# VH-VL binders against Rho guanine nucleotide exchange factor 33 (ARHGEF33): the designs that were tried, part 27

Target 1, 176 residues: Rho guanine nucleotide exchange factor 33 (ARHGEF33), of Homo sapiens (Human) (a8mvx0r265to440)
Amino acid sequence: KRQTVALELLESERKYVINISLILKIKATFQGSDGKRNSKERSLFPGSLRYLVQQHLDLLHALQERVLKWPRQGVLGDLFLKLTNDENNFLDYYVAYLRDLPECISLVHVVVLKEGDEEIKSDIYTLFFHIVQRIPEYLIHLQNVLKFTEQEHPDYYLLLVCVQRLRVFISHYTLL
Short names: E, the ipSAE of ESMFold2; O, the ipSAE of OpenDDE; V2, 0.75 times the mean of E and O plus 0.25 times the DockQ between their complexes.

## First folded at step 20 (VH-VL; framework fv_roledumab)

Design u3 (from j4 with heavy chain D107M; at its last look DockQ between E and O 0.76; V2 from the best seeds 0.82)
Fold by ESMFold2, look of step 20:
Structure u3 (fold): chain C 176 residues (1-176), chain A 122 residues (1-122), chain B 107 residues (1-107)
Amino acid sequence: as target 1 above (176 residues)
Amino acid sequence: QVQLVESGGGVVQPGRSLRLSCTASGFTFSYYWMHWVRQAPAKGLEWVADISYDGRYKYYADSVKGRFTFSRDNSQDTLYLQLNSLRPEDTAVYYCARDSFYETGDMAFDIWGQGTMVTVSS
Amino acid sequence: AIRMTQSPSSFSASTGDRVTITCRASQDIDNYVAWYQQKSGKAPKFLIYAASTLQSGVPSRFSGSGSGTDFTLTINSLQSEDFATYYCQQYYSYPYTFGQGTRVEIT
C-alpha cells in the first residue's frame, strides 16, 4: 500500500543520513592537520558536501513529520518538488559534488594509504558513492509511491513531475 | 523527556581505575554520536572523547589517549567510559552529551547529563 | 589544537543591559562555533550553533554572529535568569575545544 512504501522511503532516508554523518566526522580529523592553513587548497572532500548533507537532513525531518503523522490525503510530492525546484540549488550542488568526486577519491587514496587504515579508506569510498547513488534511489522510491497513487489523488501530478525531473537529471549525468 | 544520566563517579587514589556509565532515555540512542566532556572544579569545559552511533569509531583527547576507553551498548541505551591510570588532573565532573547532528546538521552538544564527580586524590 | 579565547573573563551587568561576549579562534574555523550557558552546579545548556543559529526554545534576546576567527554572543535586555557562565566551542577539527568561559554577574 501507499503508506507502506512511504514508510520504506522514510526509513531509507534515516539510515542514509545517519550513515553519511560519519563522513563529516572523518573530514574533521583532516581539518587543521595541514601546515598550510588553507582549506580551499587542501580539499580532500567535495566543497558542496556540508550543503548536501543539510539538504538530506532537512528532507529526513520533513518526511518524518509527513509520513509518521500521515495526513488525511498522504501527499509526498511537494517535498521532492521543493528539493528539485529551480529555486533550490540542491541539484546544482549535487552536480558540483559529482564533478569534484574523482579528484577527492584520488587524494583520499593517497592520504589514507600514508596514514595506514584500509577500513577507513573502504568506509570513505562507500560513503562517497552512496551519495552518488542517492538520487537514483529517490527515483526508485518515488516510482513505487506513484505506482500506488490513483490519477485523482492530489499527489499524482506532483509525483509525476518529480519522477520526470529526476529521470532527466540522471540521464544527463549517467556518464560518470 | 529526553534525558542522560551519568553514574559511577567516586573518590579513588592515583593509578586506580573507575568505570562511568551514562543511560539515555526519550530518544532513539542508536541514531546519535555521543560524547564525554569534563569540567575540573571551578574550571572550564574539556572535551574528552566521542563514539559513533554504532560504536565503530572513537576519538579521544590527547590528555586521555591510551588510558580511557569509550564504548556503548545500543541494546541497553548505555555509554561506558573506562578510566584507567587515573591522575589528580583527571579530577572533574564528567558529563555525557549527545551530538546534535541528527537534530541540526552541526556537530555540537545539544543534550547534557547532570554529570558524575570523579575525584583522584590520596 | 585550536585555541578558543573568550573575553571578557567576567562581566558585571544589570537586568535590561545589553551584554556582548567575544570569542576568537586560533585559526579560521568557518562558522563551526557553538555557544553554551552554564549556571552554577548545573549542566551546560545549548544556545547557538553554526555561529548564529538559535537552538529551538532559546529566547530571541540571544543572538550570535561571526565567521572565520572572531565570534560574538549578544544578550539583548538581560534577564535575571541570564546570569551564568557562557562558553564558546569549536567543532571544526578534533579535538573539539571550548573557550575558558565568561561569567555574567549581577552588579
Scores: ipSAE 0.812, ipTM 0.894, lowest interface PAE 0.7, mean pLDDT 88
Fold by OpenDDE, look of step 20:
Formats: C-alpha cells, structure tokens, sequence
Structure u3 (fold): chain C 176 residues (1-176), chain A 122 residues (1-122), chain B 107 residues (1-107)
C-alpha cells in the first residue's frame, strides 16, 4: 500500500508537470516581437513561474528515480525536505507567486478579453489555480504515504517533518 | 533507445496534398510536446509546428497556417502532419522532433528523426 | 518573428583550434537559446540549451554563453568530427526561429 500511494504521488506529479508545460507555451505566445506584448508579458505571468516549473520538474525526476528503486530505497521524505528547507528558495518563490497572482489575473482578464480568446483565458486561470493548489496536494500525498509507513522505517521521521512544515506553511496563507 | 522515424515524403505537384507520419519509440510519447521542423535544400532550419502532449493545443508557423494540420495518436505513438495546398517553397526535408521540456525544463528539440523529403514541383 | 543572426556564415579551422560562433537576437530573449550541430545528410543534434547548459552526452569542449541578445557557441579544441553546420535557436516566443547556420570546415 505504501508503494501504491507513492506511485499515486508520482503520477500526480507527472500530470501536474505536463499540464503546467502549457502555461509556458502560452506565455511564449505573449512574448512575441510586438513590443506591447513584451511589456505586458511580465505582468501577465508571475516572475517566479519559470523557477517553480523547473523545481517541479526536478522533483518529478527525483520521484521517478525513487519509485523505480522502491524495493531498494523507498524513501521520499528527503526530497521534500530539500524542497521545503530554508536553503531552497522554492517556498519563497511560491510565496512570490501567490503575491503576484492577483495582479496577473487582473491583467490577463483585460488583455485576453481584448483579444477575444476566452478559452485561453480559462486555461490560464486553471493553470494558475493548479500551481496554487500544488502545495496542499503535496501535503495530502505525503500524509497518505506516512499513513502506511512504519515508525521504524527510515522515511518515517522525514515524512513527519515534511508534513509538519507543509501544515505550518499552508496555515500562514489564506489562498491555500 | 529513443527514436523518431518519419515517413510519407514524396514528389507532388503544386496544390496537391501529402500526409507525413512520425513514429516514436523508446520513451513515453504522451508526456511530450512534439514538433515538425523542415529544411529546404541547402538551406537552414525552419520551425513548422508543435502539438501538445494530448493534442489539444497546436501552434503553426505563419508560412503553413491554414494549409498544414498537425495531429497525434498517443495510442500508436505516432504524429501526423497533413500537408495541403502544397507550394514549391514547401520543398524540404521534414523532421519530427521531441520537445525537450520534460527532460530539461526548456522548450528546445532534444530528439530528431532522420527526416522525410517532400518535393513540390510542376 | 524574432530574428537570429549567426556569424560567420562559414569558416575554416584546424584541429585543436578554438572556434567561436556568435548569434544575435533581434530582441532580448533572456537565455532562451539552444544550439545544434548538423552534419551533412544527417538530422540536427542537440548541444546546448538555456544558452549555456550542455546537453547530456555532449563533449565538454562545447560550451555556450550569453544572455539578452548576444550568444556564443565555443568549441575549445576542434576535433575532426566537429566538421558540421551549427545553428542557434530561440524558444523565447512563437514562432520558434533558427539562425541561418554556420558551416565549420576542417582544414
């Protein structure tokens, strides 16, 4: 069962990363040679977006490796400790993302409405939301893994610490 | 081994149509954006189109918009490029290429097929 | 579309030489640049992404640098197998565009 929930986490991350690839492609459509678009592009998408996407991709690759080696090394907690530690800027960039998001949403509304592409607008909002919800989703996944982890397992303490960190983090932000 | 294999090229008259195929192997096809890039004889590379992992989103170069249609079948690990209203300037080797995003986080081309030649002449 | 201008178009060099190819973008594209090697009759090979990150499996004699509008591909010590045409590419915005290519001939 522990392996099953780990696989669920991996698959969730794959789907998530694949989905958010679209936002980068959409972003690229607004970065054209039109000076007007370029000036607005920074406002349409949070500046932390590229970094966050890269971090998620790195996590995905690490998770994939761990899951493939599960019988030998079924440890995930260290990956999330690294992701959420003070030495890593992931959570800081995530906070920056949340901070910038309201303005970005407003600007997307104005710019995309002028262009008449409601579908793109909807997709952008959906993707923005997915990024917001990813941290709470990590908490859920890690709690599920922890639930099926014995106290003597090397991952137990790591997962506990990660779960606690994420809970504290989430409690500080109303958008989560 | 990661591999892309193009097929469907040939010689056609202007105004005619061709359908190119690209078969992928050695990786999870449905995780990747895919591209077509073409190269005219003794010329440089030109990006043609890309398609999202699920085929829902497609982007085209202005030179082919309205004439070319990109599609994919993830169950068959295959890409398709429908070439309609062909012009002499469409004469080129057509490469399918894998988007590098899933691997690198950047949206370049990390894997290429061998290409298939399309010749449009009267 | 963003223009990518490579220089020079072609040149000759000897094995062991340090060679440099430049690419200039028509606008600021941050580091959204890739480099490719294409040998005669073959498909392009992925060398560099993010302007300066070497693709896995590519020899360390290859390096990339630059940000904004000016980018450089360097081959520190040219080998006989490096005879090829090299292309820069931007993926900053649609449509993706390539430089015109630089042909490196081995003397």
Amino acid sequence: as target 1 above (176 residues)
Amino acid sequence: QVQLVESGGGVVQPGRSLRLSCTASGFTFSYYWMHWVRQAPAKGLEWVADISYDGRYKYYADSVKGRFTFSRDNSQDTLYLQLNSLRPEDTAVYYCARDSFYETGDMAFDIWGQGTMVTVSS
Amino acid sequence: AIRMTQSPSSFSASTGDRVTITCRASQDIDNYVAWYQQKSGKAPKFLIYAASTLQSGVPSRFSGSGSGTDFTLTINSLQSEDFATYYCQQYYSYPYTFGQGTRVEIT
Scores: ipSAE 0.862, ipTM 0.933, lowest interface PAE 0.5, mean pLDDT 93
ESMFold2 (binder alone), look of step 20: mean pLDDT 94; pTM 0.955

Design u4 (from j4 with light chain Y91W; at its last look DockQ between E and O 0.76; V2 from the best seeds 0.82)
Fold by ESMFold2, look of step 20:
Structure u4 (fold): chain C 176 residues (1-176), chain A 122 residues (1-122), chain B 107 residues (1-107)
Amino acid sequence: as target 1 above (176 residues)
Amino acid sequence: QVQLVESGGGVVQPGRSLRLSCTASGFTFSYYWMHWVRQAPAKGLEWVADISYDGRYKYYADSVKGRFTFSRDNSQDTLYLQLNSLRPEDTAVYYCARDSFYETGDDAFDIWGQGTMVTVSS
Amino acid sequence: AIRMTQSPSSFSASTGDRVTITCRASQDIDNYVAWYQQKSGKAPKFLIYAASTLQSGVPSRFSGSGSGTDFTLTINSLQSEDFATYYCQQWYSYPYTFGQGTRVEIT
């Protein structure tokens, strides 16, 4: 039923956000040394990272409020419609993240190999790709909610718009 | 209510060891990074160490690296700080603190215990 | 490590005064700054995160500002419960560091 799939989305977002908290800690190990690169050099981490992490956290909090107090005809589509509309910068920052990522990966590969910390290297790559994959994962979650949503439900057309927007976004930026 | 309670402080001689603990209640402990912060008498605050939500990652201030060991037991909602090779300069009130990331997105300290006193003398 | 230098180290003020406390970082730390209030014999209390965002339950007379290297905590119309020591803290890089503290005392 819808409530079960909505709870799965909430738990997925919670686990995702908790896991990516590590990426900011790892970033902090590379920042602030006496030999820090100047502002015109590329960093090891995408510039939009901090903003995206905050957006995912804000979504988690909104899902907690909505899903844990699920009314008889609960609605989720408005939350994701807000994230995907043109007035929200979320997807713009996500594009910036995707464009920065290849160079960041190459720099991390060189720096972390020099330091010989293989566990940190694998965790950085995993976390970078978790963020990449999260938009496609939202699409899958919303499609599952839509499967259990009757056409007359107030959430039906909200979810349909969200699914369409996410599908277009994914197709538009697969070539970055 | 959300709280942190430290214990295990005391008076010890230089070169001795002590184990501090911190028990959490009122929140889901395994969601949060946790920290130790200390304050010498009539002095400011000094960050000591942190530990990841799952215990895999630990970072230490240079002044304690190699002497202090941080661990956690998520089944008992408890933190441990092993203080080895204690020096008079380690004399301080030791606070455990919750990382605020899950609440705010920042790695600040939103919940503090009342502290436990460690005195290294004689 | 990133040094956080607070000024002044202490000063006296009366209720109703506007108080400003500054904190300067030894390098650009963006907005990775938090502020804390500590009363004698008590644990610190979280006031501000992201340099300027008030924590829930903190009175609106408190405000924070700054980005980069220079940060300010302001108390508009000081109250009797505001006499305390204030600390800034950076979390931009390990080790996390605090300023030396600023003690706000009654004249």
Scores: ipSAE 0.790, ipTM 0.891, lowest interface PAE 0.9, mean pLDDT 88
Fold by OpenDDE, look of step 20:
Order: sequence, then C-alpha cells, then structure tokens
Structure u4 (fold): chain C 176 residues (1-176), chain A 122 residues (1-122), chain B 107 residues (1-107)
Amino acid sequence: as target 1 above (176 residues)
Amino acid sequence: QVQLVESGGGVVQPGRSLRLSCTASGFTFSYYWMHWVRQAPAKGLEWVADISYDGRYKYYADSVKGRFTFSRDNSQDTLYLQLNSLRPEDTAVYYCARDSFYETGDDAFDIWGQGTMVTVSS
Amino acid sequence: AIRMTQSPSSFSASTGDRVTITCRASQDIDNYVAWYQQKSGKAPKFLIYAASTLQSGVPSRFSGSGSGTDFTLTINSLQSEDFATYYCQQWYSYPYTFGQGTRVEIT
C-alpha cells in the first residue's frame, strides 16, 4: 500500500508537470518581437513561474527514480525536505508567485479578452490555479504515504517533518 | 533505444498534398511535445510546427499556416503532418523532433528522426 | 520573429584548435538558446541547452556561454569528427528560430 500511494504521488506529479508545460508554451506566444508584447508578458505571467516549473520537473525526475527503484525501504521524505528547505528558494518563489498572481489574472483578463481567445484564457486560469494547489496537494500525498509508513521506517521521521512543515506553511497563506 | 522514424516523403507537383508520418519508440510518447523541423537543400534549419502532448495545442510557422496540419495518435506513438497546397519552397528534408522539456525543462530538440525528403516541382 | 545571426558562416581549422562560434539574437532572450551539430547527410545532434548546459553524452570539449543577446559555442580542442555545421536556436518566443549555421572545415 505504501508503494501504491507513492506511485500515486509520482503519477500526480507527472500529470501536473506535463500540464503546466502548456503555460510556458502559452507564455512564449506573448514574448514575440513585438515590444508591446514583451512588456505585457512580464505582467501576464509571474516572474517566478519558470523557476517553479523547473523545480517541479526536478522533483518529478527524483520521484521517478525513487519509485522505480523502490526497495522495501523506499524513501521520499528527503526529496520534499530538500524542496521545502530554507536553503532552497522554492517556497520563496512560490510565495512570490502567489503575490503576483492577482495582478497577472487581471491583466490576462484584459489582454486575452481583447484578442478574443476565451479558451486560452480559461486554460491559463486553470494552470495558474493548479500551481497554487500543488503545495496543498503535496501535503495530502505525503500524509497518505506517512499513513502507511511504520515508525521504524527510515522515511517516517522525514515524512513527519515534511508534513508538519507544509501544514505550517499552508496555514500562513489564505490563498492556499 | 529512443528513436524517431519519418516516412511519407516524395516528389509532388505544386498544389498537391502529402502526408508525413513519424513513429516514436523507446520512450513514453504521450509525455512529450513534438515538433517538425525542415531543411531545404543546402540551407539551414527551419522550425515548422509543434504539438502538445495531448494534441490539443498546435503552433505553426507563418510560412505553413493554413496549409499544414499537425496531429498525433498517442495510442500508436505516431505524429502526422498533412501537407496541403504544396509549393516549391516547401521542398526540404522534414524532421520530426522531440521537445526536450520533459527532460531538461527547456523547449529544445533533444531527439531527431533521420528525416524524409519532400520535393515539390513542376 | 526573433533573428538569430551566427558568425562566421564558415571557416577552416586544424585538429587541436580552439574554435568559437557566435550567435546574436535580435532581442534579449535570456538563456533560451540551444546548440546543434549537423554532419553532412545526417540529422542534427543536440549539444547544448539553456545556453551553457552540456547535453548528456556530448564531449566536454564543447561548451556554451552567453545570456541576453550574445551567445557562444566553443570547441576547446577540435577533433576530426567535429567537422560539421553548427546551429543555434532560440525558444524564447514563437516562432522558434535557428541561426543560419556555421560550417566548420577541418584542414
């Protein structure tokens, strides 16, 4: 069961990363040689977006390696400790993302409406939202893994610390 | 082994149509954006089109918009490029290429097919 | 479209030489640049991404540098197998574009 929930986490991350790749492609459509578009691009998408996407991708690769090589004592907690560590800027960039998001949403509304592409607008909003929801989703996944982890398992303490850290983090941000 | 294999090239007259195919193997096809890049004889590389992992999104170069249609069948690990209203300037080797995003986070081309030659001449 | 201008178009060098190819973007594209090697009659080969990161399996004699508008591909010690045409490419914005290519001839 522990391996099953780990696989669920992996598949969730894979789906998430593949989906959010679209936002970078959409972003690239606004970064054209038109000077007007370049100025708008910075406003339409949070500056932390690329960094966050890269971090998620790196996590995905790490998770994939761990799950594929899943021993009886498979460990995932260290990956999330690293991700959420103060030495890592991931959470800081995530906070920056949340901070910038309201303005980006407003600007997307104005710019995309003028262009008449409602489908793209909807997709952008959906992807923005997915990024916001990812941290709470990590908490859920890690709690599920922890639930099926014995106290004597080397991953138990790591997962416990990660879960606690994410809970505290989430509690400080109402947007989550 | 990761591999892409193009097919469907040939010699056609202007205004005619061709359908190119690209078959992928050695990787999970549905995880990747895919591209077509072409190269005219003794010329450089030109990006033609890309398609999202699920086929919902397609982007085209202005030179082929309205004439070329990109599609994919993930169940068959195959890409398709429908070439309509062909012009002499479309004469080129057509390569299918894998987007490197899933591997590197960047939208470069990490895997290439051997290419298939399309010749448009009267 | 963003223009990628390579220089030189072609040149000759000897084995062991340090060779440098430059690519200039028509606008600031951060590090959204890749480099490729294409040998005669073959498909391009992926060398460098993110302007300076070496693709796995590529010899360490290859290196990339640059950010913004000016980018460089360097071959520290040219080998006989490095005879080829090299291309830079940007993915900062659609449409993706390549440089015109640089042909390296080994004498």
Scores: ipSAE 0.899, ipTM 0.945, lowest interface PAE 0.4, mean pLDDT 93
ESMFold2 (binder alone), look of step 20: mean pLDDT 94; pTM 0.954

Design u5 (from j4 with heavy chain T104R; at its last look DockQ between E and O 0.85; V2 from the best seeds 0.85)
Fold by ESMFold2, look of step 20:
Structure u5 (fold): chain C 176 residues (1-176), chain A 122 residues (1-122), chain B 107 residues (1-107)
Amino acid sequence: as target 1 above (176 residues)
Amino acid sequence: QVQLVESGGGVVQPGRSLRLSCTASGFTFSYYWMHWVRQAPAKGLEWVADISYDGRYKYYADSVKGRFTFSRDNSQDTLYLQLNSLRPEDTAVYYCARDSFYERGDDAFDIWGQGTMVTVSS
Amino acid sequence: AIRMTQSPSSFSASTGDRVTITCRASQDIDNYVAWYQQKSGKAPKFLIYAASTLQSGVPSRFSGSGSGTDFTLTINSLQSEDFATYYCQQYYSYPYTFGQGTRVEIT
């Protein structure tokens, strides 16, 4: 059971990372317009985007190694402790992402309205919100892993700390 | 282990068409953006096109836009490049290449095929 | 399109030499630069990404540097297998573009 929910987390992270690779490519379509776009249009995307995508990719690779070679005691909490620790900048960059996002959404409205491409506009918004939604999704996945983790398991208290940190983070930063 | 193998090159007259293919092995094809890059005889490299992991997004160099069509079949781990309205300037070795994003987080080209030669001549 | 200009176009060198190849972008591209090695009749081989990060299995005699518009590939002690043509490439914006190449030949 525990291994099964760990595999679900891994597969969810893989799908997530592969999907968000598109946002970097879309960004690249706006970056080299040969001097006809102002610096405001070049800020259509949050400044922390490249950093966050890399962190999610690094997590995916760590999960792949841990989950596909599942040791008999199977520990995941250390990976998420590393991400959620006060000394790690990951959650701080998420805060920066959330602060930048309203302006980015407003600029996408202006730029995409000029081009009239409703499909790309919808894709950009969907990708922006996938990144927002990922932290709550981690909480759900870790709660499921914790549900099947006995108190004497090496992972138990690691997961408890991670779940608490994610709950606190989510409660301070909400999606309207 | 990881391999890309192109095929379908040949000699054709100007205005005609060719279809190139590229077969992938040794990795999960559907995780990766893929590219075509060409090299004219005794010349440098020119990026031609890329395609998203799911085939929904495609981007083309201006020199081929409207004439070339990129597609993929993830069930067969195969890329296709339809070359229409060929010109002498399209004469090149055509390489397929794997985007390195899934491996490295940057969109460089980490795996290349051996190339297939396209010659457009009267 | 972002133009990538390599210098020199070619030069001769001997085994053991330090070789420096430069690449200049027509605009600021941060560190979105890769380097490739191509031997005659072969496909390009991936060496460096993010301007300075070596790909797995690339010898440590290769190094890359630069940010913004000016980028450098250095081979600190040239080996016989290093005689080839080298390309820089930007992946900052579409269309992705390569430098014209630098051919390193034996003296």
Scores: ipSAE 0.817, ipTM 0.901, lowest interface PAE 0.8, mean pLDDT 89
Fold by OpenDDE, look of step 23:
Structure u5 (fold): chain C 176 residues (1-176), chain A 122 residues (1-122), chain B 107 residues (1-107)
Amino acid sequence: as target 1 above (176 residues)
Amino acid sequence: QVQLVESGGGVVQPGRSLRLSCTASGFTFSYYWMHWVRQAPAKGLEWVADISYDGRYKYYADSVKGRFTFSRDNSQDTLYLQLNSLRPEDTAVYYCARDSFYERGDDAFDIWGQGTMVTVSS
Amino acid sequence: AIRMTQSPSSFSASTGDRVTITCRASQDIDNYVAWYQQKSGKAPKFLIYAASTLQSGVPSRFSGSGSGTDFTLTINSLQSEDFATYYCQQYYSYPYTFGQGTRVEIT
């Protein structure tokens, strides 16, 4: 059962990362050769986006490796501990993303409504939202893994710490 | 072994159509954006088009917009490029390439096929 | 479209030489640059992405640098297998564009 919930986490991350690849392509569409478009594009997408996407991708690859080697390396907590560590800037960039997002959404309404494809109009807000909701989703997944982890398991303490960190973090931000 | 194999190239007259295929193997095809890049004889590389992992999004170079159509079948791990209203300037080796995002986080081209030659001449 | 101006178009070098190829973008593209190697009659090979990150399996004698508009590919000590044509590419915005290429020939 522990392996099952770990696999669910992996598949969730895979789907998430593949989906958010689209937001980068959309971004590239608005980053035109015209200087005017560049100025608009900077406002349409949070500056922290690229960093966050890379971190998620790195996490995905790490998760994949651990899940594939599950009998020998069934530990996940260290990956999330590293991700949420004060030495890592991931949470800081996430906060920056949240801070910038309202303005970005406002500008997207203006620009995309005028120039954007219907598919882009529909997907861009959903993609923004997926990034916002990813931290709470991590909490849910880690809690599920922890639920099926024995106290003697090397991952138990790591998962506990991660869960607590995420809870505290989420409690400080109303958008979550 | 990760590989891409193009097919469908040939010699055609101007105004005619051709359909190119690219078959992928050795990786989960549906996780990746894919591209077509062409190279005219003794010339440089030119990006032609890309398609999203699910086929919902397609982007084209201006030189081919309205004439070329990009599609994919994930169940068969295959890309398709329909070439309509062909012109002499479309003469090139056509490469399919894998987008490197899923591997590296950047939208470069990490895997290339061997290419298929398309010749448009009267 | 963003223009990538690559220089020089071609030059001759010897094994052991330090080789430098430059690429200039028509606008600021941050570090959204890749480099490729193409040998005669073959498909391009992926070398560098994000302007300076070496692709796995590529020899360490290859390096990339630059940000904004000016980018450089460097081969620290040219080997016999390195004689080829090199291309820079931007993936900052659609349409993606390549430099004209630089042919490195043997002296």
Scores: ipSAE 0.895, ipTM 0.943, lowest interface PAE 0.5, mean pLDDT 93
ESMFold2 (binder alone), look of step 20: mean pLDDT 92; pTM 0.938
OpenDDE, look of step 20: ipSAE 0.894; ipTM 0.943
ESMFold2, look of step 23: ipSAE 0.811; ipTM 0.897
ESMFold2 (binder alone), look of step 23: mean pLDDT 91; pTM 0.933

Design u6 (from j4 with heavy chain S30D D54E; at its last look DockQ between E and O 0.83; V2 from the best seeds 0.83)
Fold by OpenDDE, look of step 20:
Structure u6 (fold): chain C 176 residues (1-176), chain A 122 residues (1-122), chain B 107 residues (1-107)
Amino acid sequence: as target 1 above (176 residues)
Amino acid sequence: QVQLVESGGGVVQPGRSLRLSCTASGFTFDYYWMHWVRQAPAKGLEWVADISYEGRYKYYADSVKGRFTFSRDNSQDTLYLQLNSLRPEDTAVYYCARDSFYETGDDAFDIWGQGTMVTVSS
Amino acid sequence: AIRMTQSPSSFSASTGDRVTITCRASQDIDNYVAWYQQKSGKAPKFLIYAASTLQSGVPSRFSGSGSGTDFTLTINSLQSEDFATYYCQQYYSYPYTFGQGTRVEIT
């Protein structure tokens, strides 16, 4: 059951990363030689977006490796500890993302409406929201893994610390 | 071994159509954006189109918009490029290429096929 | 579309030489640049991404640098197998575009 839950986390991350790849492609459509678009691009997409996407991709690769080596090393907590550590700027960039998001949403609304592409607008909003929801989703996944982890398991305290850290983090941001 | 194999090239008259195929092997096909890139004889590389992992999103170069259609069948690990209203300037080796995003985080081309030649001449 | 201008278009070099190829973008594209090697009659080979990150399996004699508009591919010590055409590519914006290529020939 623990392995099953870990696999669910992996598949969730894979799906998530694949989905957010679209936001980078969409972003690339606004960065063209049109000087007007280029000047607005930074305002349409948070500056932290590229960094966050890379971090998620790195996590995905790490998770994949751990799941493949599950019988030998079924530990996930260290990956999330590293992700959420103060030495890692992931949470800081995430906070920056949240801070910039309202303005980006407003600008997307104005710019995309002028272009008449409601479908793209909807997709952008959906993807923005997916990024926002990802940290709470991590909490849920890690709690599920922890639920099926024995106290004597090397991952137990790692997961416990991660869960607590994420809870505290989420509690400070009402947007989550 | 990771591999892409193109097929479907040939010699056609202007205004005619061709359908190119690209078969992928050695990797999970539906995790990747895929591209077509072409190269005219003794010339450089030109990006043609890309397609998302499920085929929902497609982008085309202006030179081929309205004439070429990109599609994929993930159950067969195959890409398709429908070439309509062909012009002499479409004469090129057509390469399918894998987007490197899933591997590197960047939208470059990490895996290439050997290409298939399309010749448009009267 | 963003233009990528390579220089030179072609040149001759000898084995052991330090080779430098430049690519200039028509606008600021941060580090969204890749480099490829293409030998005659073959498909391009992926060398570098993010302007300076070497692709796995590529010899360390290859290196990339640059940010913004000016980018450079360097071969520290040219080997016999390195005689080929090299292309820069930007993936900053659609449409993706390549440089015109630089042919490295043997002296």
Scores: ipSAE 0.889, ipTM 0.941, lowest interface PAE 0.5, mean pLDDT 93
Fold by ESMFold2, look of step 20:
Structure u6 (fold): chain C 176 residues (1-176), chain A 122 residues (1-122), chain B 107 residues (1-107)
Amino acid sequence: as target 1 above (176 residues)
Amino acid sequence: QVQLVESGGGVVQPGRSLRLSCTASGFTFDYYWMHWVRQAPAKGLEWVADISYEGRYKYYADSVKGRFTFSRDNSQDTLYLQLNSLRPEDTAVYYCARDSFYETGDDAFDIWGQGTMVTVSS
Amino acid sequence: AIRMTQSPSSFSASTGDRVTITCRASQDIDNYVAWYQQKSGKAPKFLIYAASTLQSGVPSRFSGSGSGTDFTLTINSLQSEDFATYYCQQYYSYPYTFGQGTRVEIT
């Protein structure tokens, strides 16, 4: 039913946010005073990372409040409309992340090989990729919620708009 | 409601070992990085170590690297700090603290235990 | 390690005073700064994160400001419960570090 699919979205977001907290900790290991100066002139991690993580966390908190209480005729579309609105810079952070990522991957590869562990290298690449995948994953989740949403439901047209916005965004970012 | 309770402190001679515990309640322990912070008598606060939510990643202050080992048991909502090769300068109240990331997006310390005293003296 | 230097180390103040505590980092740490209050015999209490964001439930007379290397905690109208030691802390880089503390005493 619709509530079950909404709970899956909430749990997916929780796992995602908890996972990406690790990348901020890894970043903190490279920002110390005793690190190499020549490495810090090239951006090691995307500049938008911290603010993107905050936007994902804000979504998680909003989903928790909405989904766990799940009011009569519960809606999710308004949360994602707010998130994807042109006035919200969430998608801008996502684009900035994608633009920075190729150089960051090459720098992390070099730096981690000199001082890092094979496990931490694998984890960094996985975390970078999880963030890349997250907007497409939102589209899949919202389409699944829409599948169980009747046309008369107040969420129906909100979800349609959100799905369309995400589709348009995804089509453009594959061109970047 | 939400609480952290440290235990295992005591008076020991230099060179000896001690194991501290911290038991969590009132929140989902597995969502949070956790920290140890210590405070020497009449002194300021010193971050000691942290551990990832699953226990895989651990970072230590230089003053304790190689001597202290941090671990967690998520089935018991419990943290452990093994203190080896203790020195007089390790004398402090040891606090466990919760990383605030899940609440705030920032890695500050939003919940603290009341502390357990470790005294290293001959 | 990033050094956090607080000033003053201590001072006396009266209820109603506006007090200002400063914290300087040994390098640019953006706004990765938290502030804590500690009363005698108690654990620290979380006040502020991200240099200026007030933790939920903290009285609005507390405020924080700064970015880069210079940070300030301000108490606009000191209350009797505000006499304590205050610490700044950076979480920009490992190891995380605290300032040495500032004692705010009643006279």
Scores: ipSAE 0.770, ipTM 0.882, lowest interface PAE 0.9, mean pLDDT 88
ESMFold2 (binder alone), look of step 20: mean pLDDT 94; pTM 0.956

